VH-VL binders against q9umr5. Designs and how they scored, part 87

Target 1, 268 residues: q9umr5
Amino acid sequence: SYKPVIVVHGLFDSSYSFRHLLEYINETHPGTVVTVLDLFDGRESLRPLWEQVQGFREAVVPIMAKAPQGVHLICYSQGGLVCRALLSVMDDHNVDSFISLSSPQMGQYGDTDYLKWLFPTSMRSNLYRICYSPWGQEFSICNYWHDPHHDDLYLNASSFLALINGERDHPNATVWRKNFLRVGHLVLIGGPDDGVITPWQSSFFGFYDANETVLEMEEQLVYLRDSFGLKTLLARGAIVRCPMAGISHTAWHSNRTLYETCIEPWLS

## First folded at step 21 (VH-VL)

Design qo9
Fold by ESMFold2, look of step 22:
Structure qo9 (fold): chain C 268 residues (1-268), chain A 123 residues (1-123), chain B 112 residues (1-112)
Amino acid sequence: as target 1 above (268 residues)
Amino acid sequence: QVQLVQSGAEVKKPGSSVKVSCKASGYTFSTYYISWVRQAPGQGLEYLGIIIPEYSTANYNEKFKGRVTITADKSTSTAYMELSSLRSEDTAVYYCARGSRWFDSTPYYMDVWGQGTMVTVSS
Amino acid sequence: DVVMTQSPLSLPVTLGQPASISCRSSQSLLRYTGNTYLYWFQQRPGQSPRRLIYQVSNRDSGVPDRFSGSGSGTDFTLKISRVEAEDVGVYYCMQGTKWPPTFGQGTKLEIK
């Protein structure tokens, strides 16, 4: 029998947007219990990410308790950061596959339609003034804003990303790393035609250096220091990369070729 | 020198399939995109699909309705394109072309092309 | 799909004179990253396509400096400052901004 699957949606999103993904799972893995969490929908997805993590934690506990053999997570866009934080804060999670579906795992540094709607007079070069303020940190987008030209402000002001990446010292760092390392597989999905995640390589733990050159995961300080377990996971053979060209940001969960290639093999 | 060498011309009957090979040399095959493009006689260029050989992650132009399959064999540095349920309008020269490295943002770079493979579909 | 429209489709030119080929897209080719993935290819008679210009205006190595590309948004141009005999062939623009990549119809350049 197949492990239950928990789905966590992204920014300005809802459970309905996953109807095609649910159809694919039902066709290939009949009988799989799939729960698309109906929390922080639409504008509520702008709430601080730690608030969202706490709410999703409460929702997944009973699901995990009923599935002692383990569960899988499929986490889309912003939802992939919520899920990674969840894996760090839960000492009792039983996640086998964490499937990160085009998520800004190393942060975001790019103008998008969402940012234009929320901050209409700002450009990406200036958003650090908003995002690295107490007011800005009340918005989820700013919780993972990562300006490569203002690293000192990022490290000081980020209430979420700098902490889950282990880029700031905090008393829970050792426990969070231990918890995250209990995951069976980390499946990273993304591609160059995404159009929203900037750089798109953030979905593979790549990110800009100070010159806006994209460095790979293995070149990142958080990897080299193994601050939250990436180096350990890679050495264990637990990191799966599944890049695919030709998929836009809103199509990752509605493309059958992507599902069959990158998702289906991990839904044991 | 970087080059792509394709298999020879093929004559096929309608309803059958064809598999064209594209052997790469002079670079690290597994980490670069390979695209497939075709050109009907006297016509322009039409994009078929793309693959990253290292991850076997292929994607296809919807126009071909699941008739195209793109694969790669890392041990022989060879990409393949298979087109099934052939029709007379599939008569064309089929090209492979190299893109950038998969981690770069330019999959459709197509800086190096194969010599082309003529596929003729006739009764 | 993004439609790419070239003009003219046939271009007879006197040796040594300039030539200009227009390419228009049905949608903007500008990404939020600031990149525009517009390419120009040359196909000489009986040969495979060869890339001349990448990302609007960048000339490939070995391409003569008489070739230049320009444009933005939806309007793009390939110029040849002095046409030579070896320039005969068909020229294609292609967009790589939105899946799937699409080509213009081609412009056949011939010497008068």
Scores: ipSAE 0.842, ipTM 0.921, lowest interface PAE 0.9, mean pLDDT 93
Fold by OpenDDE, fold request of step 23:
Structure qo9 (fold): chain C 268 residues (1-268), chain A 123 residues (1-123), chain B 112 residues (1-112)
Amino acid sequence: as target 1 above (268 residues)
Amino acid sequence: QVQLVQSGAEVKKPGSSVKVSCKASGYTFSTYYISWVRQAPGQGLEYLGIIIPEYSTANYNEKFKGRVTITADKSTSTAYMELSSLRSEDTAVYYCARGSRWFDSTPYYMDVWGQGTMVTVSS
Amino acid sequence: DVVMTQSPLSLPVTLGQPASISCRSSQSLLRYTGNTYLYWFQQRPGQSPRRLIYQVSNRDSGVPDRFSGSGSGTDFTLKISRVEAEDVGVYYCMQGTKWPPTFGQGTKLEIK
């Protein structure tokens, strides 16, 4: 039998968004138990990511317990960060494949129409003033805002991304790294036509330097220092990159070609 | 020198399939996009699809309804475009073109083109 | 799909005179990142397309300076300051901002 699949949605998503994915999985892997977690939907997805991590943890623990052979995680957009954190705090998870579906794994920095209604002013220029405050960090979006021009503020104020990345020292860094390294495969999916994730290379742990030049994963300090295990995972062949052009942000979970190419191979 | 060299002209019957090759040289083949474009006689240009050879991730213009398959062989630095269920309207010159590196934001850069492959579909 | 509309479709020009080709897109080609992926290609008779301009106004290496590209949003222009005999061919604009990439109808430049 196929391993159970757990799906974690993104910002302002609902379970209905994954109807095509469910259909594809049922067609190609009949009998697979797929659970789309119905937590923190809609505006509730703006709640602090650590709160979300705890909620999702409570939901996945019983699923994992019933699946001693292991499970697969498909985590979309913001959900990809939630899942990474989840795997970092769980010392007994049994995740075979962690599929990060167009997730801002290295953070978000830029102006997008998707978020413009929340922030009418330029996010690039001004959001650091809000996000790197105590009250700003009560919103999920701010938890992974990564301003390359205000790195000191990011490192000191980010209560989520900087911690799970091991960019700021904390007492759980070693344990979280150990826990995350329990994953069988990390599948990174994204592409240049996303239109939301900024830069889109963030889905592959690429990100801006101080001059807004996008650097690759291997050039990032978190990789070089192996702060949460990226270097180790790559070395043992556990990281899979699956970039694809022509996919918009809202189509990553519904595009059949993408599913067959980047998702399906990891659902066995 | 960066160069794309395509396979020779093809004559096919309706309902059959054709597979055109595009051999790359002068650069790191696996890390750059390859796009396929066709041009019917006396007509304009039409986009078919794209691939990243390193990861074998291809995407297609929906207009072709699954008739197009794009693949790549890194060992030979060759990209392939296969078109099935051929029709007379598929008669065209087919081009491969190089995009940017996959990690860049210009997949449809198309700075270098192959010489083209004429595919004729006739009964 | 984004529709690219070129004008004129036929462009007879006297040698040494300037030429201008317009390209209009059905929607803005400006990305949220601030980049505009508009390209111009030249196709001489019996040859494959050759890129002349990338991202609205950047000339490729080897392209004469008599070629220039301009525009923004939905309106773009290719200009030739002084047409030469070797400029005969069909010119295409292409957008790479939205999937799938789409081309204009082409403008056939001929010498009068």
Scores: ipSAE 0.950, ipTM 0.967, lowest interface PAE 0.4, mean pLDDT 96
Fold by ESMFold2, fold request of step 23:
Structure qo9 (fold): chain C 268 residues (1-268), chain A 123 residues (1-123), chain B 112 residues (1-112)
Amino acid sequence: as target 1 above (268 residues)
Amino acid sequence: QVQLVQSGAEVKKPGSSVKVSCKASGYTFSTYYISWVRQAPGQGLEYLGIIIPEYSTANYNEKFKGRVTITADKSTSTAYMELSSLRSEDTAVYYCARGSRWFDSTPYYMDVWGQGTMVTVSS
Amino acid sequence: DVVMTQSPLSLPVTLGQPASISCRSSQSLLRYTGNTYLYWFQQRPGQSPRRLIYQVSNRDSGVPDRFSGSGSGTDFTLKISRVEAEDVGVYYCMQGTKWPPTFGQGTKLEIK
């Protein structure tokens, strides 16, 4: 029948948040085994992303082993970065569709209520002082904080994003690129009304230059150097973009039109 | 110059459907949002929905969800709005309007409007 | 949905005199990025709407400098410093900050 689907949640999130998505999958793809991973819930979603990657890796291994024909990943918000790291570190993953649901793939640079709650004396212009420190890197949001005005600090201090993007040299870069390229399709979902991901185009591998002009994926150095395989995937026809206006950050997994248009076609 | 040219007026019976076209010229059609807005005679403006022609990703005002379908044909640079199960209160002028490029943050920019299409629903 | 309330709904004005149209939203239109997606449209009799002002205060190309927009948060204003005969029509504010976009009721500007 249908390949199993593994769902990975985002910041301050839990498996319950995906009840509508599960309903949609059951209606359109009856018999599909869907596992919403119940790890790093709520405040535990602030743990370092490499810790989360390790925990989710342990959870997905038996699911993938039972499905030699392959699996699909639906990964929401911060969870999309966890999933991309999984694709890089797992030599034996069998992921067909990686569905990235409004994920900050090129990083985050936004003054949100969540940032103010977590760092009440900070704003986006000064958060680099916290995030680009060893203490800051113990929090997941700092693992993908990307200040376009302090790119040298980002490249030096990032323990996660600069590594999985191949922006900093490391001994596993070639292997991670090879593993990432084994994915069947990369499905990128997001939109201008998201309200949290900043810039929202990060969900499509867009990001700010030093003037805060948003450059497209094809204008990014990581794409041009093909540092982790984006250029290769695009040339192969494996990158699917599915932008949609009118959806807020918390509604991506609970909107039927979005599901039918952007998710359903990739759950073979 | 940038233009949006709509199909001509239509008279329809209750319960039928209407499909209004909006042909774009003077710019790269596929990468810009197209919104649809209507105006009942002597009334204000109501937003219907939006599409990105390149990706065929449409979204609809919940008020009209289930009755409105917005599509685009990139090869002819034409957007379409279809409204089904027509009622007399659907009598209105229907407008298409261009938004920003999909990659920009202003989908509802509506800087260029079509001339409007009068749809009259009567028995 | 965000409710947009315009006042007045009818605005008779003597030629050459100023005019002011108020638009109030039921919730703040400020996004966390610092942008406010508040627009003003003019609809002359028998014509389609035409955008005058985008993002609160920016005039479109070809819009006379007698038109100005201002405001923040929930309260916005369109001003015409000297009304001319060509300004007759209905003026709509619209918010694009929160889905779905919503329009005010319209303000019909007429020459006395």
Scores: ipSAE 0.841, ipTM 0.916, lowest interface PAE 0.8, mean pLDDT 92

Design qo9
Fold by ESMFold2, look of step 21:
Formats: structure tokens, sequence, C-alpha cells
Structure qo9 (fold): chain C 268 residues (1-268), chain A 123 residues (1-123), chain B 112 residues (1-112)
């Protein structure tokens, strides 16, 4: 039989959005137990990411307990950051494949419709004034806002991304790294036609330098210092990259070609 | 020098399949996009699909309705396009073209083209 | 799909005179990053297409500076400041902003 699959949705999203993904799994892996977590739907997805991590943790514990042979995670957009934090804070997780569907793993530095809706007088160049404040950190978007032109403010103010990346000292950093490294495979999915994740290479742990040149994962300090285990995972052959052109942000979980190429092989 | 060299002309009957090859040289084949484009006689250009050879991640223009398969063989630096259930309307010159490196944001800039492969579909 | 419309479809010109080709898209080609993925290709008789211009206005290496591209949003132009005999062929615009990439119908440039 196939390992259970747990699905974690993104910003302004809900469990309903994954209907097509569920059908693909049912067709190729009949009998697989798939749970799309029905938490922090819609506007509740703006709540602080640590609150979301805690709620999702409570939901996954009984699922993982019933599957001692392991589970798979499929985590979309903002949900991929929730899942990465889950893997760090859970010392007893049994995740084999962590499938990251177009997630801003190194952060976001781009204007989006939802950002303009929430902060209509702001642009990416000045949003650091809001996001790097205690009030701003109460919004999930600001928890992974990563302004390459205000790196000192990011490092001091980020309550989420800088911590799970090991970019700021904290007492749990060693334990979180150990927990994250228990994952079997990290499957990174994204592409240049996404239209929301900025830079789209954030889905592959790439990000801007101070000149807005995108540096690859292997050029990032968090990789070079192995601060949360990326270098170790790559050396084990545990990082799988699956980039695909021609897919917009809302279509990653509803494209059959993407599923067959990038997701299906990892649902053992 | 960067070069894409395609297989020779094909004459096919309706209902059969054709597989066109595109051999790359002069650059790191696996990390650059390869696109496929066709041109019917006296007509314009039509986009078929794209692949990243390193990851075998292909995507297709929906117009071809599952008839096109794009693959790559990294060991021979060769991309392939297979078109099935051929019709007379598929008579065209088929081109491969190189895009950017996969990590860059310009998959479709098609800076280098193959010489083209004429596929004729007739009874 | 984004429809690309070229004008004119046939362009007879006198040697040494300027030429201008228009390309209009059915949707804006501007991405949220500020980039516009509009390309121009030249296809000489009996040859493969050759890229002339990428991202609206950037000339490829080896393309004479008599070729220039301009435009934004939905309206784009390729100009040849002084047409030479070697410029005979069909010119295509192409957008790469929205999947799938789409081409204009082509502009056949001929010497009068």
Amino acid sequence: as target 1 above (268 residues)
Amino acid sequence: QVQLVQSGAEVKKPGSSVKVSCKASGYTFSTYYISWVRQAPGQGLEYLGIIIPEYSTANYNEKFKGRVTITADKSTSTAYMELSSLRSEDTAVYYCARGSRWFDSTPYYMDVWGQGTMVTVSS
Amino acid sequence: DVVMTQSPLSLPVTLGQPASISCRSSQSLLRYTGNTYLYWFQQRPGQSPRRLIYQVSNRDSGVPDRFSGSGSGTDFTLKISRVEAEDVGVYYCMQGTKWPPTFGQGTKLEIK
C-alpha cells in the first residue's frame, strides 16, 4: 500500500483547491489515504505563521501516529514554509517526501495583488517599514518578506523566516536542524511562469543579492554554513529539483503533466 | 560554437508517428531549455512545447491534445519531439530552438535554432 | 492564448529607405517584475528563423544597429533605419510572457 499523503494549502486558499490533485493521486495510487488539512482557510491564512505551524502540527500528529511506515507532505505556496517549520519543530515526524509546490522558501520580494489589497499604499521597496515592525509580523506575508536592500532589518525583525533558516541565533537551532534532516527527500517544484513568487527561484532556495541578481541555492550563506541542513541534504542526494516552464501560480496543483513528472514518482 | 543539428526529412502516412531529433553541441546541453516550433508551407510559426533536459520536465501547447511528446537524452545531448496520429495538416518544417538556462527567467528567447526537419504527411 | 497581430503583412521598400513593423498583443506583456518578453525574429528565404531582438529592445550580437525595437504593454515596433538587400525575408514578433508563447503572423519584407 501507499504511504498517506498530507496536503497543506497556501495564502487565501482552502482544502477545496486541491480537487484535481486528489483525483490524480487516486488514479495513479489507488487506495492512498490523502488528507487535505482544512485549517487557516481564506483570510485565516494571514494569521502569524507560527500560529499556523502549531495548528497544523496538532492536525498531523494523529495521522503520522497511525502511519509508522511514514507519510508524504505536499505543501503549496505559503504552505511550504509552514511545512518546513513543521519538520523542524517536530522531533517525532516520519515524513519521507516533502514536496514543496512553488513555495517562497527563501522569502518574497515582490508586489502581488494580495499584498496591494492588504497594504494598498505600499510597494515592495517601502514595505519593509511595515513588515519589519511588531505589527507587521502579525501577518503571514510579512513573516517571509525578505527585502534584499534592508538585510539588517530583516535579520533583526523576522519572527519566522530568519529563524527557520538559521540566520539568527536561537536556542533551538541545533534541534530544528536535526529534526529537518530526518526527511527522506526534499522535492522542489517551481518555474519561471509562476507570476507570484518573487523571485520565482525562491522555490529552489535561490534569492536576490543586494543588486537583485538571483543567486542559486549553493551560493547562499544558509547553504554554505549548512545552517538548517541544505548542504547535508544535497550531499545525501536527498534534494530533488523539478522546475517546469508554463505553469502559473494557481495551476501547480491542477496540472496533470506537472503531477506526473514531479509529484507522482515520490508518492511511494 | 553553439549548434543544434536536426535529423533528416521524413515522409509519413496519415495516422502514423514521427520522431525528430535535435543534437546539441558547444554548450552544456542539460541545463538549457529546448523548445519545438513548426512552420507549415507558406505559413507562420507555431509553438509546440519545451523541455529542461536535466530534469526531463516537458510542457506542451494544449492545441496538440496529447499528440506531442518531447524527451531528451543527456548522454547524447539530443532532444526529441514525437508527433503521433499524423494528419495532412501536420505537414511542416519542425524546428528545435535553445532557450535560457533553466534557472534564468527567459525560457523562450530561442537564441539558437536547428536547421529544421521537413515532415510530409501524405497518402 | 495571447494573440499577436502584425502590421503590415507585406512591406515593399526601396533600398536605403526606412521600414517599420508593428506588433500588437491582445494582452499586456508586462510582468509583475517589470520585464516584457517580446522578441523579434528574422527568417531569410530558405533559412531557419534568427533572433534579432530580445525583451523589446535588446539587439543580439551580430545584428546591425540599423535594427531597433521599441514599445511597451501591448504595442511594439521593429524599425530598420536603412533597408539593405540582405534584409529581405519574413519578420515575426513573439511573446514569451504568457504560456504558451505565440507568434505574430509575419511581415514579408521585399525590395521594390
Scores: ipSAE 0.859, ipTM 0.925, lowest interface PAE 0.8, mean pLDDT 93
Fold by ESMFold2, fold request of step 23:
Structure qo9 (fold): chain C 268 residues (1-268), chain A 123 residues (1-123), chain B 112 residues (1-112)
Amino acid sequence: as target 1 above (268 residues)
Amino acid sequence: QVQLVQSGAEVKKPGSSVKVSCKASGYTFSTYYISWVRQAPGQGLEYLGIIIPEYSTANYNEKFKGRVTITADKSTSTAYMELSSLRSEDTAVYYCARGSRWFDSTPYYMDVWGQGTMVTVSS
Amino acid sequence: DVVMTQSPLSLPVTLGQPASISCRSSQSLLRYTGNTYLYWFQQRPGQSPRRLIYQVSNRDSGVPDRFSGSGSGTDFTLKISRVEAEDVGVYYCMQGTKWPPTFGQGTKLEIK
């Protein structure tokens, strides 16, 4: 039988958004137990990411315990950062495939409509003033805001991304790396027509340098230093890239071609 | 010298399939997008779909989905486009064109084009 | 799909005189990143399309400086400052901002 699948949604999202994905899984992998976690829906998705990680951890523990052969994670947008943190903090996870569906894994540096709604007088060039403050770090978007022009502030102020990337020393760094490396496969999905994740290459652990030139995963310091195990995982052949042109941000979990090409093969 | 060289002209009957090849040279084939575009006689250009050869990740214009298949063979640096259930309105010149590297943001850059392949569908 | 509308569809021009081709999109081609993926292609008689202009106004390598592109939002223009005999052919605009890419109908440039 097929391993259970756990779905973690993104910012301003809910479990209804994944109805097409559920349909595709039922068609290709009949009998698969799929759980779309309905925690931190809508505005609750703005809660600090460590609070969300704690809540999702509590929800996934019993599911993983009932499936000793392993589970798969499909984690969309902001949810991909929640899932990566889960892989680091859980010494008891049994995740085979971690499917990262257009997630800002190296952070976000883009002007979006939800930023204007949340911080109406801010732009990407000045949002660091809010995000790299104690008040700003109480919002999930600021937990992975990564301003390439204020990297020193990011490294000091980030309560989430700088820690799970191993960019700042902390007592759990070695344990988190060990836990992350227990995953069977890391499946990275994204594309240039996404329209929200900025740069879209963040979904593949790419990101801007100080000149806003996008450097690939293998050029990032966190990769070169193997800070959280990314270089080791790539060398093991466990990182799968599945880039696809022509998919907008809200369509990644509702496009049949994307599902069949990038998701279906990893739902053993 | 970057080149895309396509297979020769084909004459097909309605209801059959055609498979056009596009052989690349002068660059690292696997990491660049390949797009397919067609042009009916005396008419304009129409986009069919795209592939990243390294990952075999193809996507298609909805107008042709279900009839078009785009593939790539990294060992021969060759992309293929197959169109099935042919009709007379599929008579056209079919082009392949190179985009950017998959990691760049310009998949539809189309800086290099093949010479074109005439496909004629007649009874 | 984004509809791309060119005008004129036929453009007879006297040698040495300027030419202008308009391209209008049914939706804005501006991305949140500030980029606009509007391209111009030239197809000489009996040849494959050739890219002239990328991202509105950037001239491709080997394209003469008499060609220029401009515009923003939904309205774009290709200009030829002094038409030469080798400029005869069909010119297409194309947008790559929104999937799928779409082309204008083409403008046939001819010498009077």
Scores: ipSAE 0.863, ipTM 0.923, lowest interface PAE 0.7, mean pLDDT 93
Fold by OpenDDE, look of step 22:
Structure qo9 (fold): chain C 268 residues (1-268), chain A 123 residues (1-123), chain B 112 residues (1-112)
Amino acid sequence: as target 1 above (268 residues)
Amino acid sequence: QVQLVQSGAEVKKPGSSVKVSCKASGYTFSTYYISWVRQAPGQGLEYLGIIIPEYSTANYNEKFKGRVTITADKSTSTAYMELSSLRSEDTAVYYCARGSRWFDSTPYYMDVWGQGTMVTVSS
Amino acid sequence: DVVMTQSPLSLPVTLGQPASISCRSSQSLLRYTGNTYLYWFQQRPGQSPRRLIYQVSNRDSGVPDRFSGSGSGTDFTLKISRVEAEDVGVYYCMQGTKWPPTFGQGTKLEIK
């Protein structure tokens, strides 16, 4: 039988967004038990990411317990960060494939419709003043805001991304790394036509330097220092990159070609 | 120095399939996009699809309703475009073109083109 | 799909005179990142297309400086300051901002 699949949605999303994905999985892997977690939907997805991690943890623990052979995670957009954190804090997870579906794994730094809605009077260059404040960190988007021009503020004020990345020292860094390394495969999906994730390479742990030049995963300090296990995962062949052009952000979970190419191979 | 060399002309019957090849040289084949474009006689240009050879991730213009399959062989630095269920309207010169590196933001860069492959569909 | 509309479709020009081709898109080609992916291609008789301009105004290496591209949003222009005999062919604009990439109808440049 196929391993159960757990799906975690993105910002302002709900389970309804994954109706096509469910159809694809049912068609290609009949009998698969798929659970789309209906937590923190819509505007509730703006709640702090650590709160979301705790909620999703409570939901996945019983599912994992019933699946001793392991489970697969499909985590979309912001959900990809939630899942990475989840795998970092769980010392007993049994995730075989962690599929990060167009997630800002290395953070976000861009003016998007989502940001304009929340911060209509704020520009990308000035959002650090809000996001790196105590009240700003109460919003999920600010939890993974990564301003390349204010690295000091990011490192000191980011209460989520900087911690799960191991960029700021904390007492759980070693344990979190150990936990995350329990994953069988890390499947990174994204592409240049996304239109939301900025830069889109963030889905592959690429990101801006101080000159806003996008560097690859292997050039990032988190990789070089193996702060949360990326270097180790790559070395043992556990990282799979699946970039695709022509996919908009809201279509990653509903595109059949993308599913067959980047998702389906990791559900068996 | 950088060039794309395509396979020779094809004559096909309606309902059959054609597979055109595009061999790349002068650069690291696997890391650059390859796009396919066609041009019917006396007509304009039409986009078919794209692939990243390194990861074998292809995407297609929906207009062709799943009739197009794009693949790549890294060992031979060759991209392929297969078109099935051929119709007379598929008669055209088919081109491959190089895009940017996959990690860049310009997949449709198309700075280098193949010489084209004439595909004729006739009963 | 984004519709690209070129004008004129036929462009007879006297040698040494300037030429101008317009390209309009049905949607803005400005991406959220601030880039505009508008390209110009030249196709001489019996040849493959050749890129002349990328991202609105950047001229490819080997392209004569008599070619220039300009524009923003939905309106773009290719100019040839002094038409030469070798410039005969069909010119296409293409957008790469939205999937799938789409081409204009083409403008056929001929010598009078």
Scores: ipSAE 0.941, ipTM 0.962, lowest interface PAE 0.4, mean pLDDT 96

